# Designs tried in a protein design chat: VHH binders against DNA primase DnaG (dnaG). Part 41

Target 1, 371 residues: DNA primase DnaG (dnaG), of Nanoarchaeum equitans (q74mb1)
Amino acid sequence: MAKFAPVQYKYIIKAEFEIDGIVDREDIIGAIFGQTEGLLGMELDLRELQKQGKLGRIEVEYKRVGNKTIGTITIPTSLKAVETSLIAAAIETVDRVGPAKARFRVKEIVDVRSSKREYIRNRAKELFVQLLSKTAPDIEELRRELEEAYYSKQLIEYGEEKLPAGPLVEKSDEIILVEGRADVVNLVKHGILNVLGMNGINIPKSVVELSKRKKVTLFIDGDRGGELVLRNLLAAGADIDYVAVAPPGREVEELTNKEILKALKSKIPLEQYIKNLRISINNDENKEKYKELLSKVFDTKKAIVFDEQFNIIDEKPLEEIDKLPSAYGIAIDKILDNETYAKIKGKYQLILALDSNVNAQERVITLKDIQ
Short names: E, the ipSAE of ESMFold2; O, the ipSAE of OpenDDE; V2, 0.75 times the mean of E and O plus 0.25 times the DockQ between their complexes.

## First folded at step 19 (VHH; framework vhh_8fcz_2)

Design x3 (from w1 with T105I; at its last look DockQ between E and O 0.43; V2 from the best seeds 0.00; counts 0 for: pae E 2.9 > 2)
Fold by ESMFold2, look of step 19:
Structure x3 (fold): chain B 371 residues (1-371), chain A 121 residues (1-121)
Amino acid sequence: as target 1 above (371 residues)
Amino acid sequence: QVQLVESGGGLVQPGGSLRLSCAASGFTFSSYYMNWVRQPPGKGLEWVSDIDRSGGDTTYADSVEGRFTIIRDNDKKMVYLQMTSLKTEDTAVYYCAKDRWQYGIFYFDHEGQGTQVTVSS
């Protein structure tokens, strides 16, 4: 960052020097005053200007390299640009320090006002944003953009456990609860500021207590681990109102802004989410039937569609999977990926597959689930 | 005063199509993302789709993706929902709403009566 000279100075002269001898600071300063004396006339005499306070203290930084002295000088001045330039040029005429030959070269002349003006402009922009966020409530989208610009990258600590949180978590009547710090960072980066993190599946008491005072949306990863987090929260006595789920196979910490907003807009009331899980559990007693159907499709390169009694309705090669009718379930001789899921999404309540790379809306049972 | 007037609903068979319209007035329409939300019988509001200010970027709930298309016309201050391959589960009152977020929470500002869509044989 640039250093400010006192308000009374307008410019700072910076010059370099090389002296063919070993000299001290006072020798250098003395040569500058002595060899410029009378050069610029009486009104620009450097010694007199310093006595008047128009020329600041000459700062000298030097080191000795072999038999030479090299370094820089810094001279603050309250003079106008023309006079400052004349003084800088006069310093370049200094050709000795004591008995030693010397060379001085002005490196730059710094305008002190420009550095201060830059600070004022930057700070004024920040204050203006704060003012607009409080005085323009009718412009919702603009207010949201301005709040994001100002509050971004700011995490706070919440509770005795010092949990990671967005800056607006205490102010909001509703919060978004996420599993960990990386999730909080990602949401805050994308402008979601009322977010509170936990430390994995260790359920903090502050979270449980807060959940009883505020509405809570639990935002979980799009895998089986997210359901465990919810179960642990409920067992601890937390009061969860909604559940939002990341896309299949994705973690909250890696989502884009579009994915975050879609998941939050698509949140499900807790009661409905549990009901969906309960329906899946009711079908667990059919594990032998799942195993039978998966065994039948295994290594055949086919998909089999079946009814609620697990009777086969239709069967086609995997290449024709989109031609199969809607039914209770489908079993496929393939790892369920995004491409395959796009072809069967919404047609079935149950999907049996070799493995899964997606977190489907429907219940997915894999070979690993039934071993 | 903000007004949103939905229309275009009706009775349709499963597999059929409908196009919903929403006329907007009383606000700077082109400055807002617009949404469709729906309320199935006896249930709460369910988000369906949104569209950005220019109409270039759209997002859909998983249950309707590939079947519904949201469109806007900023000159006429209109937003539309083209629905195809309708299912009985799509039966609901459909509302349009301007996008509103407060502290990470999406709010539906319903000003209209909505338009009824009924999908049955």
Scores: ipSAE 0.462, ipTM 0.851, lowest interface PAE 2.4, mean pLDDT 81
Fold by OpenDDE, look of step 19:
Structure x3 (fold): chain B 371 residues (1-371), chain A 121 residues (1-121)
Amino acid sequence: as target 1 above (371 residues)
Amino acid sequence: QVQLVESGGGLVQPGGSLRLSCAASGFTFSSYYMNWVRQPPGKGLEWVSDIDRSGGDTTYADSVEGRFTIIRDNDKKMVYLQMTSLKTEDTAVYYCAKDRWQYGIFYFDHEGQGTQVTVSS
């Protein structure tokens, strides 16, 4: 909730100061009053203005840094803009606090009313949408359109990690979780406003926490990378309810409106998604061949390349994997990492590995997949 | 009150065809996208197809694409689903539903009893 200044004040003067000495709050305040006295006439005397209620309490925040005192002052005022500006300028003329040299600089003058107006505007939009949903149930499409129109399609930052998000990520009971900023941008562009991006490989704590409070649809790319994201989320303890998947080979960031809607409508429960993945692997007629090859590489500690019939073409120590010829597939006794993948990228259609930490374009089958 | 009444289900052999119908009342029919959704045995609700307000744009789940056709008649307040090349995995209770939108999330609230489609040899 935006902290609003008290209604009685129109402006807030915010200034920073640096004092070449150790001083306390009273010293600072005293200096401000003392050195501004008479500069602007009696009508703009700070003490008098406070007595009249036209100037609020001067708030001072400061810290000691070495032999200096650094901080900020905040002064609310109900004065007109001109008078406020004059007072602000006067504050900058303060050049001593006690025996110490001081420098004051006005950072900004905040229009409290402007902030409130913005709040009111945004809140009114929200309330209107809510009202519309209650009073006009037969205009669902219109409500949706209005909702999209009234809310800003600008990304916001969410959580301590400052994750990219749609403006309704906190307000929505359900959210769409995507991999990165580009995905968020695309979804927000198309009116999906309850979206959150993870912005990296590491699962943010805020995502995990949010997933416990809200229903979460993970919207992943139509590739192996998306599956990896899901695995990482689950490993991190995130509560995922649904999975939406982009078309095969497509990224969420590049989807059209129609594709986005279709994918979201086609979301499936997490359990079902996992089941489907397992079934797909279990039904693979070549499952036993995969096992055999992986067993072989485990025993020999060599990388093996094979053809479409799973005949071994060549084998070399893992250290010489880059010397292996192109073939249908490769089996390795290693967790597929970026380094290894860089050596074999584009040479094979199928990669058999112990596990994978790589977003490979190739089909990757791991021990976990064939168990 | 929103009413959606599904019909046309039945038992059919694999490769067969069925046509489902849904009669809508209690809301401005032409103002909504209409959907067909289904619930297979032991599974959750699955989206099948939608059709826009005018009937000019349709979308299908990958599993039914090319086999199912959704049509609507705004004058009669009807939506239809022509199913062809039916498979055993198409066995489900089928529901007609209008879109419910909330903050970017689609809900498919079905008001009707649905119609049973069973595909079996």
Scores: ipSAE 0.777, ipTM 0.937, lowest interface PAE 0.7, mean pLDDT 87
ESMFold2 (binder alone), look of step 19: mean pLDDT 83; pTM 0.844
ESMFold2, look of step 20: ipSAE 0.401; ipTM 0.830
ESMFold2 (binder alone), look of step 20: mean pLDDT 83; pTM 0.854
OpenDDE, look of step 20: ipSAE 0.719; ipTM 0.921

Design x4 (from w6 with F106Y; at its last look DockQ between E and O 0.21; V2 from the best seeds 0.00; counts 0 for: pae E 4.5 > 2, placed apart)
Fold by OpenDDE, look of step 19:
Structure x4 (fold): chain B 371 residues (1-371), chain A 121 residues (1-121)
Amino acid sequence: as target 1 above (371 residues)
Amino acid sequence: QVQLVESGGGLVQPGGSLRLSCAASGFTFSSYYMNWVRQPPGKGLEWVSDIDRKGGDTTYADSVEGRFTIIRDNDKKMVYLQMTSLKTEDTAVYYCAKDRWQYGTYYFDHEGQGTQVTVSS
């Protein structure tokens, strides 16, 4: 929430300073008052202006760096622009703080009203959209269009971690959580404005916190990477309500509008998603058969192809995997890589492997899956 | 008041066909995408299909794609779901719902009682 200066002030003078000595706040403030006194006449005397309420409290933030004191000053004013500018300029003439040489530089004069106006404008848009939703329920399309038009399709930063997000991430009761910035960009482009991206492998604290107060749809890629993300989120204590999945082999960042909408409409409760995953792995009546085949390939160091009944059809050394016939499935004693996948792509419906580094279209079962 | 009345459900054998109907009133029908959603026993609400305002664009869940067809008649304020090659997993109460969009999220507010579809041998 943009800390708005108190309503009584029109401008805020922001200045930086460097002092060649160790000084305290009082010294700095004293120097400002003392050295500006009389420069602009009595009417623009800082002390007098403060007494009149035309000048606010001078806020000083500073740190000590070696033998120097560096920091910033902030001075709110209710004065006119010209008067404010004069005061700002006067501050830059301060060249001593106590016995120490000082340098003051005005960084900017902020118009508080401009910030407020921007806030008002944005808030008014929001309220208007809300009003329309309540009073004119039959204009859903118009409401949506207005919402999209009035909210910037620009990414914002969310949380201390400065996560990429859509502009409505805080306003929405529900959010869409995605893996990265590219996903956020794509979703925002297509009008999904309540999106939050996670940067990196570590689950940000802000995401966990947000998940506790909002409904969260995790929108993951159509690959195994998405499952890992979900596990990490849950391990981190995030509350996920729904899971949306991109089409197989597709990344969220690449999805079309239609694909995005379909995926979101097809979201499933987390429990159901987990159940589906478990069923797919644990209830596979063929789990023991998978283990047996993998064990065999480990022992023989051959690739094995099998039929739907898991009868072995043929076996070849891994080097001759491309010579194996098409069948229901193949088992290999290897991490499935792009090279290997290229050789077997389209020949099998099921691939048993140690692990997979490939986004295969086929069903891939790994050792991890059968443990 | 928004009213959506579903009909056409029943008992059918696997591989059979049913046609569901939904009569809509109480809102500007042509202004909304229409959806069919279903609730299988013991499961949550599942999206099945949608159709755009004019009936020119349709989308289906992967589970029903190629088997179900959604159509609408704006003059009659009707939406239909033709179901073919029905499977046991299609057993559910089916609802029609208009789109509700809120901040990037679709909601399916169904007002009707739904129609029961049971696929069993």
Scores: ipSAE 0.726, ipTM 0.920, lowest interface PAE 0.8, mean pLDDT 86
Fold by ESMFold2, look of step 19:
Structure x4 (fold): chain B 371 residues (1-371), chain A 121 residues (1-121)
Amino acid sequence: as target 1 above (371 residues)
Amino acid sequence: QVQLVESGGGLVQPGGSLRLSCAASGFTFSSYYMNWVRQPPGKGLEWVSDIDRKGGDTTYADSVEGRFTIIRDNDKKMVYLQMTSLKTEDTAVYYCAKDRWQYGTYYFDHEGQGTQVTVSS
C-alpha cells in the first residue's frame, strides 16, 4: 500500500500540548521540526529520520478552546527505545508555535508490538473460556471475532447514533462511507482511516448531514445488497459524490488490500454510476423477456411467477398474490406499493411491475425502465 | 517541485498499439507508486493503472486489463504505458501521476499537460 510506511514501527510517541493562541496543524508541525533542528545531531534529525522511513508522519489532533489550542501529537518510530526517548525529550523542548507560547509534554511512549500482542492474548483467552460455557461458533467465525477485537481499538464513535468510524473521519474533507462496522474495521486494518459506517437499511441523520458538507465516496458490496444501500441513501437525501464497488460477489468487509485500493482508485461519479445502471438494463440480454412477461400481465389484473429461464410457473389474480409460490421472479399488473410488497417480500429475486412506489430489496424492473 | 512530462500520444486505428512515456523529476521517484490516469472527451479523470515502487506489482482498471502494461525504470525515472488492442473508448488525454498520502486519503499528483491518444478509423 502506498499509504503504509515501508517499515513496521516499534514505538509510538504520544505527546500533549497546550498553546496560548490559535494555530493550525502546519504551524504545530513546523514548530516541532524547526525547534528540534540540529538539536540531536544529524544522526537523529527528525527530517532525515522521516526521509529514511524511520520516523512516521507527525499526526496532530487539536481543539480550539477560547484563544487556546490544545491537543495531542502522535509520532511512529522504528528506532530503538533509547533513540525514541531522546526524540520524545527533544519534542518537550518546543516552547512556541508561531508567536504563541506552547508547552509539550510526552504522555507516553507505546511499544506497538507488546501492547497489541497483550490485547490479542487477553481477548483470545476470554473467547476461549466462552467455549467452556457454551457451543463455540465455527472456526472461521472465531477467527473473524478475534480479528475484529484486534482492530476495534482504533475505531471511534461518530454522531449521536454512535456510528463506527475511523479516527480521521472528522479531519478529512472527504470520507468513505460503508454499510457496517465490519467494513470499517477492514478498511482501518488496511490504513483507510477516513471511513464511516452506518446501520445499513436505517440511514442515520448524521450521515445525511455529513454528506452535505463533505465529499463522500460510497463503497458498496459487489452485489444487489450494495445497490440497495445506495438507493436508501439517495431516498434519504444524502449527497453522494462517488461510488466505489467491490468486485462482483464480494463484500467490502472481506476485501484484500489490493482489492480495496483498486476499487477506491476506480471510483466513479454518482451520475455516471446511475447512467451505467440504466445502460445495463437497456443492454440486458433478457430485456425482451422482461417486455414479454410484462405484456402478458398488462391489463389482466394478474400476477405471473417464472423460473430462471423465464418459463411461467404459476399465475393467479392479484388478490391472490400471496398464494403464489416462491420462484426466481414475479411479474405483476400493478404499481408495486407497500401493501403488495409486504405480501411478496423475500419470495423472489426479480420483480417486474408497471411502476414502483417502493424501494424493494429485490431487483425491480418497471415498464418505464424497459420502454 | 514535482514535474511529470507525458509523451508518445497520437492517432491510431482500432486494434493498434501505442507506448506512452512519462519523465519524472522533482521528487524521490523510487519512493512512490506511479499511476496512469486518463480523461476521455467530456468526462472526468479515470484511473487506468498503477505500479509499485520496485515495478513488480501492477494493477489495472477492468476496462484495460489484459491490453495495457505499465512499466517503470527507476534508473531513468521513467514510467511507460504499453497499450495494445486499442479501442475507440481508449481515446483520452493520458496523464501520469504519483500517489500522495494525506490523512488516510490518497490523491494523484498530476503536474503535466498529458498526452493525447485518439483511436479512430
Scores: ipSAE 0.251, ipTM 0.759, lowest interface PAE 4.5, mean pLDDT 81
ESMFold2 (binder alone), look of step 19: mean pLDDT 82; pTM 0.838

Design x5 (from w6 with H110V; at its last look DockQ between E and O 0.27; V2 from the best seeds 0.00; counts 0 for: pae E 2.7 > 2)
Fold by ESMFold2, look of step 19:
Structure x5 (fold): chain B 371 residues (1-371), chain A 121 residues (1-121)
Amino acid sequence: as target 1 above (371 residues)
Amino acid sequence: QVQLVESGGGLVQPGGSLRLSCAASGFTFSSYYMNWVRQPPGKGLEWVSDIDRKGGDTTYADSVEGRFTIIRDNDKKMVYLQMTSLKTEDTAVYYCAKDRWQYGTFYFDVEGQGTQVTVSS
């Protein structure tokens, strides 16, 4: 009824083979069709695709060397990248040609318009094994799983500060904000691709700006250090929408897939988290001890170190804070800043301060936290 | 065309038990994690539990772990929530939801009207 335009191929599958025997071209082509039949379902059946013009003629070049047949095959397709990759992986399952043992290896999948898909070719072989372990999955689902596996180890840099990020942070309407690079690596490893890390002591300008145009879930460690990160973000003017919290005593960078998914699914609105935090602090049995110690340092220009029973061990002026011994905790008469934190980092488990401008690894309790 | 129909809610006393059901249609049910989500009075949605595609791996919110059990039947396209040791805090409208991934973010496609669970004495 109408004149059809010629099919333009998008990809070319190139594979090598070695066959332990003397075979001809028709035997090779027959083995490819025969041994892939039914592996990818009717929609991606190679004979059917060729009848539809979506798969081109299989071109075979070979030479006979001794008792072996060695060569290459070339298969043009008009299919999209994911379907082409599945077909390429299926071809590698061909292990016999007639009576002879055979090995097929896909060398590349060439994008006719570009030649930058070599990663997909190499990965598609391993993903076919995963398909065999699943109950008859839908083709769209397989395409999505392949895309997610392709991205799983990619990180990018975001913003002027070159922050560590997952590859889809710019495209997503929502992002997951984490403290550092190790957290980003762990989340990307587990398929969380819209993640952005903060890597440093000050709140990055790029994070604040992004938070005003995207929905942000802050994913924090299961200790008190994560609460400081939130306070500093809010003080810098960031617009945080939700909070997700790692299990008690766990860090985001060390979580399993199940723990990550549970924490993200259990996220709560910022306002609810702040309310819960104030209730928890009011019920802390040591709250009065924190108040007592902070009162003792207030307006003295000193720092006091104390043990687990909150007994004072030593006391020095703030100028000599680096000369104080390591202990359970320290209380200081100032806002915890980068300069001060550099002098006390790693020496204490608990820091009591008037306020804080830093992302300390230790628990920090400020005067605002206990009012 | 996705349809999720929740049922089995009701009024129970604290400590009681209840089993919720969700009938699914309009999508390839066996290809998705399924979730239970609830909305307590005057509050936002709260995730309760999920179950993987084959039913072998389950996860629960801390507030319900040990008390609730999620089960699926792929042949019947059903997901269930067996609830025991119910507390007044469990009062909510319960929804089942299909997982949806958008660049690594979990979204729940809540399609049904839900089923009311009320725990009071």
Scores: ipSAE 0.427, ipTM 0.835, lowest interface PAE 2.7, mean pLDDT 82
Fold by OpenDDE, look of step 19:
Structure x5 (fold): chain B 371 residues (1-371), chain A 121 residues (1-121)
Amino acid sequence: as target 1 above (371 residues)
Amino acid sequence: QVQLVESGGGLVQPGGSLRLSCAASGFTFSSYYMNWVRQPPGKGLEWVSDIDRKGGDTTYADSVEGRFTIIRDNDKKMVYLQMTSLKTEDTAVYYCAKDRWQYGTFYFDVEGQGTQVTVSS
């Protein structure tokens, strides 16, 4: 909730100061009152204005840095703009706090009403959209259009991690979770405003928390990288309800409007998605061959390359994996990591591994997949 | 009151064809994209196809693309689903639904009783 200044005040003077000495709050306030007294006449005397309720309490925040005191002052006023400006200017004339030399600088004068008006305007838009939904059920498409028009298609920052998000991520009962900023940009561009992006490899705490209170559709790329993201999310304790998948080989960031809508309409429950993945592997006629090869590499501790008929072509110690020839597939007794993948990238169509931590272009089958 | 009445379902052999119909009333039909959705036994609601307001643009789920055809008649307030090359996995209760949009999320409100499609040998 936007913290608004009390309605009583129209403007807030914000100033910074630097004092060449160690002083306390009372010293600072005293200096402001004392040195401004009489400068603008009695009618603009700060003490008098406070008594009249036209000037609020002077808030002072400060810290000590070495032998200096630095900080900010905030002064709310119900005065006119001109009068407020005069007071602000007067504050800048304060050049001593106690025995210490001081410098005050007005950073800005904030119009409290302006901020409130902006809030009101935005809130009114929201309420209007809600009202339309209730009173005019036959204009659903129009409502959608208006919703898109009323909300900025600008990304916002969400959570402590400052994650990229659509403007409706907090307001929506359901959210779309995507991998990165580029995905958010693309979705927001196409009017999907309840989107949240995960920046980085680690699952943000804010995502996990949000997933507990909202329905979440994970929208992943049409590759194994997306699956890995899902795994990480689940491992982190995120509550995912649905999964939407980009077309095979496509990234969410590059999808057209039609593709986005299709993918979202085609979202499936998480359980079903997982089941489908398992079924696809279980139905693979070569499942037993995969197991055999993985068992062999486990026993021999060698990397094995094989042809399309799963005949072994060559085998070498894992340390010499880079010396293996190109073939249809490779089996390794290792979790596929970036280092290992870098050595075998482009040489094989199929990679059999214990597990995988990489977004490989090749088909990767892990021990977990075939059990 | 929004009313959607589905019909045309039945028992059919694999490879067979059915044509589903949906009669719409109680809302401005031409103002909405229309959808077909289905609920297979023991599964949740699955989106099948949609058609734009004028009937010029259609989209299909991957599972039915090339086999199903959605069409609409705005004058009659009807939406149809021509199903061909039916498979056992197409067995479901089929519903027609208009889009409901809320904050970037599509919802399908099932108003009718649906029509049962059973594909079995």
Scores: ipSAE 0.757, ipTM 0.932, lowest interface PAE 0.7, mean pLDDT 86
ESMFold2 (binder alone), look of step 19: mean pLDDT 83; pTM 0.847

